VH-VL binders against Probable pyruvoyl-dependent arginine decarboxylase (pdaD). Designs and how they scored, part 10

Target 1, 139 residues: Probable pyruvoyl-dependent arginine decarboxylase (pdaD), of Prosthecochloris aestuarii (b4s6j7)
Amino acid sequence: SIFPPQCERISVEEGLKSLSPGEITFAVMARNSTNEHGRLIASSIGVALPADESVYGYLSEHHPYGQTEEQSGEYAEDLAATMLATTLGIEFDPNKDWDEREGIYKMSGKIINSFNITQSAEGQNGLWTTVIACAVLLP
Short names: E, the ipSAE of ESMFold2; O, the ipSAE of OpenDDE; V2, 0.75 times the mean of E and O plus 0.25 times the DockQ between their complexes.

## First folded at step 4 (VH-VL)

Design fE2 (from fA16 with heavy chain S57K T105F F110W; framework fv_felzartamab; at its last look DockQ between E and O 0.03; V2 from the best seeds 0.00; counts 0 for: pae E 17.4 > 2, placed apart)
Fold by ESMFold2, look of step 4:
Structure fE2 (fold): chain C 139 residues (1-139), chain A 129 residues (1-129), chain B 107 residues (1-107)
Amino acid sequence: as target 1 above (139 residues)
Amino acid sequence: QVQLVESGGGLVQPGGSLRLSCAASGFTFSSYAMNWVRQAPGKGLEWVSGISGSGGKTYYADSVKGRFTISRDNSKNTLYLQMNSLRAEDTAVYYCARDRGYTVFSGSYWVRYTPFDYWGQGTLVTVSS
Amino acid sequence: DIELTQPPSVSVAPGQTARISCSGDKLGDKYVYWYQQKPGQAPVLVIYQDSKRPSGIPERFSGSNSGNTATLTISGTQAEDEADYYCQAWDSSTAVVFGGGTKLTVL
């Protein structure tokens, strides 16, 4: 997914103060569930923000099994950054290790930052466990 | 419960060899890249070597290239470090540490860029006459 | 070859804010990770990707990274935070670099 130019990250508290009941806003959600004992689940949204104010940013969604919160979040973040890098024409070799690719993206100056929102849990036998990660776009 | 247990450390003369092992349990071993990080007595952390989940890619610090060989046996959940031509400078506690990595482009590429989230207790290697 | 430089020690009174720096050429263009190591123990991850906390790490730990300097910040520092702290970055060739470490003393 993509999102409009000139967006910036704000805190949940700050965003909630800006939001009035009855207002319409755009939200993106990743969801994952399990009822299997010991199953590790996560839901992640990755975000990559371009430096150019006229360029759309990227969101990724990831809801894996068997990944920790850290693994899932970093995957989602990398995916968003790689999609943005591809759109911006940043040269990279997809066969290279992430360290080399991340350095190229970050040193290009065209991706101003990236981050993720992740929730994870481990399932309990016979109980449905659900994790949700959500990003809300405010005008 | 993730567990990493190093073994094989000991006293060795300069020019000698040792093989370190790291036994892994509590996770799918082949899904994680593995690393050796060492710490000389009273000194800081120094990354030594890394290996991809499949074992197909290996990486070395310049200080150990040509002397150390990292390997893994995914059927035994075990990471190895073969250390040859040992020097006094190699004296350290050796930790194994995992990093998850991730795949991009629908699983076509494995990327390591993740934190070292679990570490073993370390095994001491002393290189001295 | 990036080099990560940390002060060898930082002292702070309990309840005060500790700041531990990690500097390297264009370090703000890389992600920085922070590890805590208490005597006789293996390192523990406390901050990843510059500013994110793993599950179980207290909110008083935070991080930032811009320009040539990353900073680990511990607000409301407690006696149990006394430890060695290491910054770490991934080199573009998949090599890993650690800072020299900072001994945090809580009076």
Scores: ipSAE 0.000, ipTM 0.506, lowest interface PAE 17.4, mean pLDDT 82
Fold by OpenDDE, look of step 4:
Structure fE2 (fold): chain C 139 residues (1-139), chain A 129 residues (1-129), chain B 107 residues (1-107)
Amino acid sequence: as target 1 above (139 residues)
Amino acid sequence: QVQLVESGGGLVQPGGSLRLSCAASGFTFSSYAMNWVRQAPGKGLEWVSGISGSGGKTYYADSVKGRFTISRDNSKNTLYLQMNSLRAEDTAVYYCARDRGYTVFSGSYWVRYTPFDYWGQGTLVTVSS
Amino acid sequence: DIELTQPPSVSVAPGQTARISCSGDKLGDKYVYWYQQKPGQAPVLVIYQDSKRPSGIPERFSGSNSGNTATLTISGTQAEDEADYYCQAWDSSTAVVFGGGTKLTVL
């Protein structure tokens, strides 16, 4: 997904001030559910931002089973950053670890920031457990 | 607080060269694409060249392509326009303008939504024998 | 290549509504920007994305864009609105394109 240029990350509290019930807004959502006891689920949104405000960034979505919150988040972030890096023509070895690639991306000066929003949970016996991560885009 | 100040204009003979500078302040220079726009005496605005925030992408009007080179030094918050092989028709006030727009891929081509929200006061370039 | 055409001049009496057109092929499918330029001054953005008004621009300035024509409208035109006005758009072939400009005279 595209992260619109010139967007700023704001707190949920601030964002809520701009929302009204019933309003239609743009969102990227990761959702995951399980009814298996003990099964680990996660939902992650990855974000990568370019240095140039005239260029769009990327949003990624990831909803794995059996990954920790950290693992899921890093994967989503990696995905978004790699997509952006590719678009920007940053040279990298795709077989390198995320930590190394992240460094390359940031050192290039073309990607200024990347982050993720992740929620994880374990399934409970006899119940459906759902985790959601969502990026809401406000005008 | 945003300021753009052009310099380097002057009188030059046809075939000569001139380098314009635009000193920027009051904003994160490297985050913004910059443009040169010129205006011949008594005429309208003409876009000359543009450069992305990082400097990785450059754009030129057909009228100056091959003769002009846009560049930037983000460490100095300065935009440049190297003008070679100058012609009489290049005579104009040259403005640097900040690009407050953004570019998105439409699925088939790039779409740019570009307002120039800040302009310098311009520098006059006169090409005459 | 897209070309933007503006009338060379428009005249309006004080307090009346001035309309400046900008015509181009399928211009309505693009965002149009408007700039005001007073003598001896740099251009000033007065409308962006067809109809949005930057901070500090009076409410009497408005814009629209449909079909092949964008329009800058100045309601209740004042003497200080006398200036040259330029429309601008972006094209994948030519990049930034300006109209020829319109001189607005307030009689």
Scores: ipSAE 0.000, ipTM 0.590, lowest interface PAE 13.3, mean pLDDT 89
ESMFold2 (binder alone), look of step 4: mean pLDDT 91; pTM 0.928

Design fE3 (from fA16 with heavy chain V104K T105I F110Y, light chain Q49Y; framework fv_felzartamab; at its last look DockQ between E and O 0.07; V2 from the best seeds 0.00; counts 0 for: pae O 12.1 > 2, placed apart)
Fold by ESMFold2, look of step 4:
Structure fE3 (fold): chain C 139 residues (1-139), chain A 129 residues (1-129), chain B 107 residues (1-107)
Amino acid sequence: as target 1 above (139 residues)
Amino acid sequence: QVQLVESGGGLVQPGGSLRLSCAASGFTFSSYAMNWVRQAPGKGLEWVSGISGSGGSTYYADSVKGRFTISRDNSKNTLYLQMNSLRAEDTAVYYCARDRGYTKISGSYYVRYTPFDYWGQGTLVTVSS
Amino acid sequence: DIELTQPPSVSVAPGQTARISCSGDKLGDKYVYWYQQKPGQAPVLVIYYDSKRPSGIPERFSGSNSGNTATLTISGTQAEDEADYYCQAWDSSTAVVFGGGTKLTVL
């Protein structure tokens, strides 16, 4: 997914103050569920913001089993940053680990910020546990 | 209007000291990183030193490390460069220049990836016997 | 780390297109900034983020950056464009590098 130039991260609380009932807006949601006891689940949205305000940013989603919150968030962030890096023509080896590729992207100076929003939980036997992560785009 | 005015240049003997000042106006000084860039007579531009908007982080070119100290007083909207142990090769026009100064992008280090969008007119430092 | 190399001089006839190069290892992976300096004056930013013009810079100024080379292009070059031009990049998060400068002469 992409999003318009000049977008900035704001808090949920600040964003809610900007919304009116009946207004149409866009959202990206990652969802994961389990009813297995002890199963680790996560839902992540990765975000990559370009240094150039006139360029689109990117969002990704990831909903793994068996990954920590940190692993899931890192993977989602990697996806978003790699999509932006590809669009910007930054050279990288796609077979290298995120740590190495992140270094290349950030030393380029063309990707100013990347982050993730991750929710995680452990399942309980016979109970459905659901995690969601959501990013809402305000006009 | 954004304005940067350097002062404190002059003639000094080798091994001597000078303090340069840069008075800023027309913008929120504490929101911008500041830099010193020098130009020896007939030569190109050389970045000398930089400082974060808060003054919490300072950076130096290898050629001046240990001899020069950058600082700022945000209550006076003034940038400083203390130059000690001056050498003949420090003879140059010294400019102050601002940049937006991103302090972190990933990891635990400062990142600066913005242009020097406004420059002062420069002050001449001459180091000579 | 990175060294930025510019030709010492470029000459163009009035009305012609001037191209000033700036070369460095994998420079296309970085943003390049261009400054104009007229005699006796401070540098002025003319291009940022490889190809963007600040407000007030004439449309005849443009820029590109790919591979190992960034280029400042001045179309329809005028006598007032005669100046020194410097490219600049961030070598690391804490270091700044300028090219050696190019003297543009409009003959």
Scores: ipSAE 0.000, ipTM 0.581, lowest interface PAE 11.9, mean pLDDT 83
Fold by OpenDDE, look of step 4:
Formats: sequence, C-alpha cells, structure tokens
Structure fE3 (fold): chain C 139 residues (1-139), chain A 129 residues (1-129), chain B 107 residues (1-107)
Amino acid sequence: as target 1 above (139 residues)
Amino acid sequence: QVQLVESGGGLVQPGGSLRLSCAASGFTFSSYAMNWVRQAPGKGLEWVSGISGSGGSTYYADSVKGRFTISRDNSKNTLYLQMNSLRAEDTAVYYCARDRGYTKISGSYYVRYTPFDYWGQGTLVTVSS
Amino acid sequence: DIELTQPPSVSVAPGQTARISCSGDKLGDKYVYWYQQKPGQAPVLVIYYDSKRPSGIPERFSGSNSGNTATLTISGTQAEDEADYYCQAWDSSTAVVFGGGTKLTVL
C-alpha cells in the first residue's frame, strides 16, 4: 500500500477528533485470528517514509503465525522499507539481514524513517482470538 | 536550476547509427529515472525508452526494441541513447525527460511517482537518404 | 495495450472554460498526467496525479479522471494557453503512453 506524500503521522487521540461514527475512511489493516490454544499470532503494519516529501512512502501488512510481536513488526517494517528503497534506487543485497539493510536504507539519506505497529496474542482453546493492526488515513 | 541538455542529433542515412546524449545538472542525477521521448515533425509525443536511476532497469517502446539502447553514466550525469538501424520513421526531435520512476509493489502492479517534470530542449534527428 | 484518445482540436473564446478530454479503457483507475507544449518548445507538465498542479502552474488549470475519461480543464482561458496538450499514463505492458494531443485554440 501507499503512504501518500505529505501525509503526517498523528496520534490516535488526534486522529479520533477527525472521525465520526459511521464515517468511511481509508485504512490499511492487518488481521489475524486463531482458535488454537497457545498459537501465537500477530498483525503488523510496516511503514517507510522517504526523505523527499513528494514521493510516496509505503505501508505493508503482515499477519503471521508463530512469530513474536517483535519479529512480526520487524518483518513488516522491512517489507515497507525495502519497497521504498527499491523505488528510490537504493542499492542493497536482498539476502542481507534486516539490520544491515535498514542501516543501508537510512544511511542513504533517502529513507528518513521506518516503523511498525504490531499486535500479538496467543490463542485460547475453544475461543477465537483476533489481533488487528491498522493504519487509518485521514484527509 | 534543473537542466537537461540534449545533443548528438543530426542527419543520418537509413540503416545508420547515432548516439544521443543528455547532460543533466541541478539535481541528484542517480536518484531519478530518465526517459527519452520523441516527436516527429508535426506529430505527437512518443515515449521511446526509459532507464532507472541506477541504470539497472531499461525499458523500450516496441517500435525501437532491438535497435535502440538506453544507458547512463551517473558519474558524468549523462543519459545516452544509442540508435542503430535507423529508419525514416525515427525522424524526430528527441527529448530527455526526468522521471521519479516507478516500482513494482505487488504482482503486476506498479506505483509511478512524479512523471516527466523536466524536459530538455530536444535534439533533432533526421533519417533521410 | 492502453490507448489514449484525445480530440485533435478544441477552440475556446478568451475567458471561457476549455475542456480537453483523454479517453482510455479504465483510465480512471490510472493516474493521468497532462503536458502543455507551445510551438518550438519542450512539453511542460501542467497536471500530475490526475488533478495536482506543479508549482508555477496557474490555478486555472485543473484535472479530473474517472471512468474512462480524464479531463484537463482550463477556466478563464487566456491567449497564452493556446498550445498543444497531451495526456499521458503508464501501463505495465506499454510503459509510458501519450495521447495524440489536442490543439487548443483561443479565439
């Protein structure tokens, strides 16, 4: 998904001020569910922002099984950053670890920020457990 | 401050070859995809070829595939178009244009950024016997 | 392959609104760009992302894109707006595609 140019990240509290019940808005959502006891699930949104405000950033979605919150988040962030890096023509080895690539991306000066929002949970026997991570875009 | 200056145009016979250059200045050349667009006399714009910022990806119109080669030297801030096997229908003013490019983000879907926001003055290529 | 169709010419009186169409299959699902070209000059980007204006482009220039048709609108058309206008889009199969161009005459 695309992170629109000139889009600014705001707090949830601030964003809620612009929302009303029943309103339809653009959202990138990661959702995961399980009914298996002990099954680890996660939902992650990754975000990568370019230094150039005229260029789109990227939003990624990831909903894995068996990954920790940190793992899932890093993966999503990696996806978004890699997409942005590719767009910006940053040279990198796709086989290198995220930590190394992240460094390369940021050192290029073309990607100024990347982050993720992640929610994880463990399934409970006999119940459905759902985790959601969501980026809401407001006009 | 952004400048693109084409050169290398001229008169050439059918079957001949010509190499165009586009000298760029006023911006980080390697950060931008570059394109060649041509315009036959009295006709419309036709995209010819494109190249990614790094030069790792090249694209061609069907009309020039196999005959034209786009390249760039980022150390010289220069874009090139090698034109071989020239035909009469290749007669045109050739423009180089700056492009933010595009990326493949999912399957066959691409995102394109700012398109040809700067153009050179063009260089005339005339293919005639 | 996507093909963009423009009317060959459009005429408008000074001060009136000029509309130049660009038609293509499902063009509304793509971003359309518009270029102005005056005689003996290189094209100039006047609209990008359907409706956005680069800096320096007068506000009287606007763009829209829906369905199969993109439209360049020039409100309060002035003599200096007389030019050829080209729409442009991107396609995965053909890469960059231009319309045939429209000659705008200001009467």
Scores: ipSAE 0.000, ipTM 0.600, lowest interface PAE 12.1, mean pLDDT 88
ESMFold2 (binder alone), look of step 4: mean pLDDT 91; pTM 0.933

## First folded at step 6 (VH-VL)

Design K1 (from T14r with heavy chain S30R, light chain N91G Y93S; framework fv_temelimab; at its last look DockQ between E and O 0.03; V2 from the best seeds 0.00; counts 0 for: pae E 8.7 > 2, placed apart)
Fold by OpenDDE, look of step 6:
Structure K1 (fold): chain C 139 residues (1-139), chain A 121 residues (1-121), chain B 106 residues (1-106)
Amino acid sequence: as target 1 above (139 residues)
Amino acid sequence: QVQLVQSGAEVKKPGSSVKVSCKASGGTFRSYAMHWVRQAPGQGLEWIGAIIPIFGTAAYNQKFKGRATITADKSTSTAYMELSSLRSEDTAVYYCARGLWFGRLSYFDYWGQGTLVTVSS
Amino acid sequence: QIQLTQSPSSLSASVGDRVTITCSASSSVSYMYWYQQKPGKAPKAWIYDASSLESGVPSRFSGSGSGTDYTLTISSLQPEDFATYYCQQYGSSPLTFGGGTKVEIK
């Protein structure tokens, strides 16, 4: 998904003021669920921003099993950054790990920020556990 | 090119607060992280915290125990650092520095000229 | 937090000398950065990602290292190189700096 140019992040509280029940809005959402005891689940949104604010950034979604919150988040972040890097024509080796590619993206000067929003949890015996990470885009 | 211009020197009493400004020009402001780093006289560099204006998210060195507040005005491309409950040990040159943000706060490619804050009775 | 120990804290050298500064981290870091600072001035970005020179930095400077051990080297010291150099880690919060290495004229 695209992070629109000049888009700004606001707090959930502020965002909710602009939403009404039943309203349809654009959202990028990661959802994961498990009913397996001890099963690790995560939901992540990754974001990457270009140096040029007139250019769009990227949003990614990831919902893995068996990954820590950090691992899931990094993966989503990597995905978003890689998508942006590709769009911007940054040359990189896709076989290199995130740390190395991150360095390349950074050194390019074309990608300046990346981050992730991640929620993780472990399944509980006899119950369904759901984790959600969501980016809502408001006009 | 990018320039960071900070507010002027401050002289403060213990227990008071100080607010230093940092105005960015010549480049992108909102998408970068703005860091604050201080340097006591004759000492090294200490990271205080940072903000990413476009997201309004700030991170802090826990050492300051909530005494530091970092804000940003996107409309004026200005970042602020307020330090409360000032102590003599807070006497230092305070720098703003623009940085990248890849999951974690990182490299400082441009620095302000520094703002001397003197805390004395 | 990750502690960065620079060695030496200060050194005296002559123009033309080879200078080596080390930065040792208490834990492995993802990236290491170096800054140059002259008296009364703000630090300047000098080396990023351990070995990449910032724009405008002379080629006589070089950086190397990985994990916990990093080095800044000046192959042939020039008059304008007398300054204090700081390492900074990108590995964990909070960001931390080395204690600095002052390169003085002999």
Scores: ipSAE 0.051, ipTM 0.706, lowest interface PAE 3.1, mean pLDDT 91
Fold by ESMFold2, look of step 6:
Structure K1 (fold): chain C 139 residues (1-139), chain A 121 residues (1-121), chain B 106 residues (1-106)
Amino acid sequence: as target 1 above (139 residues)
Amino acid sequence: QVQLVQSGAEVKKPGSSVKVSCKASGGTFRSYAMHWVRQAPGQGLEWIGAIIPIFGTAAYNQKFKGRATITADKSTSTAYMELSSLRSEDTAVYYCARGLWFGRLSYFDYWGQGTLVTVSS
Amino acid sequence: QIQLTQSPSSLSASVGDRVTITCSASSSVSYMYWYQQKPGKAPKAWIYDASSLESGVPSRFSGSGSGTDYTLTISSLQPEDFATYYCQQYGSSPLTFGGGTKVEIK
């Protein structure tokens, strides 16, 4: 998925102030579920924002089993940032970890920010547990 | 549930090449790395390299750089590892394994059944 | 590259014994993973993030450690625990495994 030009992150509280009852907008959702006892699940949306307002950003979705909230979020963020870096022609070493690659992306001056939205849970025996991460795009 | 099914055993002459396939099903193919790991008879595990299909970029253990080629075909959810200039010490079971890309989170949650490659005169 | 040294390389123990396997890294690592491999079979994910059990792993298994020193413990060894156990990390290329610890039942 792509992130439209000229968008910026705002808080949920600020977004709610901008919406009228009954207004329709776009949402991106990542969902995961399990009924296994002790199974870690997560749903993550990664976001990468370009410095050039006219260039598309990227969104990623990641729905792992067996990952913590931090692992899932970092992977989703890394995926979005790396997709954007590839599109922008930023060279990176695929053998380097996220810490090093993030530095390269930021130093390029073409990617100004990345972040993630993650929800996680651990399954209970015999019960379905579902996690949802959602991002709402305001016009 | 995720399954990784590999191609069958191969017997090769020294100096030739082998290409092992790994077909994935029951999970997301594009955004997970497919790793290749080998195990010589009676020995431990050795990482060869990996590819993340959506990028098409492969990373290699420097020991195998120049001899190993790792590719993926998204339309068939199949990863491939080709090893060239084979020698007898390349005799091993070759595994594909699903993991994360980007180093710090490399953890292999699903493994293929293994493909025995025998290199003999 | 980061070297992982497992100890012991092999051990024999009786059913019911407590078994401890160590994995020492040549430099500090943030995460350690463990795999179980039975003869003629592919490795199986066993312990992630040093201490978290993979789905279906019996509770007699535990993992611990941080920095350079990590352990896998079997509190009461069972016949089905006969296997080779490998530790694994990746913080730079190449990804590395420990040499393995073969657990045999007396």
Scores: ipSAE 0.012, ipTM 0.639, lowest interface PAE 8.7, mean pLDDT 82
ESMFold2 (binder alone), look of step 6: mean pLDDT 89; pTM 0.923

Design K2 (from K1 with heavy chain S31T K65Q, light chain S52K; framework fv_temelimab; at its last look DockQ between E and O 0.06; V2 from the best seeds 0.00; counts 0 for: pae O 10.9 > 2, placed apart)
Fold by ESMFold2, look of step 9:
Structure K2 (fold): chain C 139 residues (1-139), chain A 121 residues (1-121), chain B 106 residues (1-106)
Amino acid sequence: as target 1 above (139 residues)
Amino acid sequence: QVQLVQSGAEVKKPGSSVKVSCKASGGTFRTYAMHWVRQAPGQGLEWIGAIIPIFGTAAYNQKFQGRATITADKSTSTAYMELSSLRSEDTAVYYCARGLWFGRLSYFDYWGQGTLVTVSS
Amino acid sequence: QIQLTQSPSSLSASVGDRVTITCSASSSVSYMYWYQQKPGKAPKAWIYDASKLESGVPSRFSGSGSGTDYTLTISSLQPEDFATYYCQQYGSSPLTFGGGTKVEIK
């Protein structure tokens, strides 16, 4: 998924104030579910923003089993930033950890920010547990 | 439920090559790394390399760089590992395994059933 | 490359025994992972992030450690725990496994 030019992050509260009942808009969603006892689940949206406002940013989704909120969010963020980096011609080394790659991407001056939105949970036997992370693009 | 199904056993002569396939189903293919790990008879596990299908990039254990080629076909959710210039010590079970590609977080949550490759004259 | 040394290479113990397997890294690592492999089967993810159990792993299993020294413990060995256990890390390329610890039940 891509992050359109001229868009910026706003809070959920601020975004909800600008929506009317029945309005249609674009959303990117990550969803995960389990009914297995003790199963860790997460849903993450990663976002990477270019320095050049005329260039598309990237959104990623990741919905793993067995990862903590931090691990899931980091992976989603890294994925979005790496998609943007490769599009912008910034070197990608898959053998480096995120902290090293993030430094390289930020030092390039072409990627100004990355972040993630993550929800996680642990399943209970016989009950469905669902986690959702969502980014909504306002008109 | 994620499943990894590998191609069948192969018998090869020294000096030839082998290409093992690994078809993924029931989960995300494009954004997870597919790793290849081998196990010689009675021995431990050895990492060969990995590919990240969405980027098409592969990373290799230096020991296998130049002999191993790892590829992926996103349309069929299938990864491949080809090992050339086979020697008798390449006789092993070859596994595909799904994991992350973020260095210290590389962990294999699902494994294929394994493909026995026997190299004999 | 980071070498992982597992100890012991094999052990034999009775049902109900407490079993401890060690994995020592040649340099410090942030994460350690464990796999169980039964004869003729692929390895299975068992313990992640040094101490967290995979889904379906019995609570008699535990993991601990940091830096260079990590352990897998079975508090009360059961007949189904007969297997080889491997530790794994990726602090730098290449990704490496320990040599394995074969657990046999007397």
Scores: ipSAE 0.265, ipTM 0.745, lowest interface PAE 4.7, mean pLDDT 85
Fold by OpenDDE, look of step 6:
Structure K2 (fold): chain C 139 residues (1-139), chain A 121 residues (1-121), chain B 106 residues (1-106)
Amino acid sequence: as target 1 above (139 residues)
Amino acid sequence: QVQLVQSGAEVKKPGSSVKVSCKASGGTFRTYAMHWVRQAPGQGLEWIGAIIPIFGTAAYNQKFQGRATITADKSTSTAYMELSSLRSEDTAVYYCARGLWFGRLSYFDYWGQGTLVTVSS
Amino acid sequence: QIQLTQSPSSLSASVGDRVTITCSASSSVSYMYWYQQKPGKAPKAWIYDASKLESGVPSRFSGSGSGTDYTLTISSLQPEDFATYYCQQYGSSPLTFGGGTKVEIK
């Protein structure tokens, strides 16, 4: 998904001022659920931002099983950053690990930031556990 | 959620060195800068330096240049701050803090619990 | 080194009061950040990019400013707001903090 140019990140508190219950809004959402005890689930939104504020960034979504919060988040960041890097014409070896590629992306000076929003949880006996990560875009 | 857990309190003699650790969990360790900030008793905050784990590049406050060494172990998601030639004025709570990386910009969104380092003869 | 001067260094206020804290930089800074710290605890991210509230920060908080002058405002002080607030700049290395403003109960 696209991170619109000149879009600004705001707090949930501030964003909620612009929302009403039942309102339809644009969102990129990662959702995952499990009813298996001990099962790791995660939901991640990855974000990559270009140095040029007139250019759009990227949002990614990832919802894995059996990954830690860190692993899930890194994967989401990788997705978003790789998409942006491709768009910006940054040359990289897709076979290299995320650690190396991320370095290349950022050293290029064309990508100034990447981050993720991740929620993880472990399944509980006899219960459904759901984790959600969501980016809500407000006009 | 992201957590930064630091090593325990230290008591050191003047002239010695101390090495404090900060283990990160719940987030991407390599993507963000890890900063070290200290706070003397009843005083304000003072920036020591920072490292970007993915690059291994550290930057320092000139005040601590040559005396502070900041390192990171990506495999364990742990950052370290070593301060040598300790003096009584170095007595403080030392914090690690994750810095959001917006190019050259730094904003500390998560902090460790702090490590008290006491320097006394 | 950019020096940040906070004013006042301490203040006493009552619940419901409007509180204003200023941070003056010795030279123009690119971005200003604010942190809240309670006794015996680590600082918490509070305001970033001068005016953006960190997640979980009540809307009664606001930040403004540019160049050399920045302000943190609490529209209606609540019991949980009694703390020390620090401004922090990154216009140039090294990163520096203000001296802090302790908001105490009157």
Scores: ipSAE 0.017, ipTM 0.598, lowest interface PAE 7.5, mean pLDDT 90
ESMFold2, look of step 6: ipSAE 0.215; ipTM 0.729
ESMFold2 (binder alone), look of step 6: mean pLDDT 89; pTM 0.921
ESMFold2 (binder alone), look of step 9: mean pLDDT 89; pTM 0.925
OpenDDE, look of step 9: ipSAE 0.007; ipTM 0.588

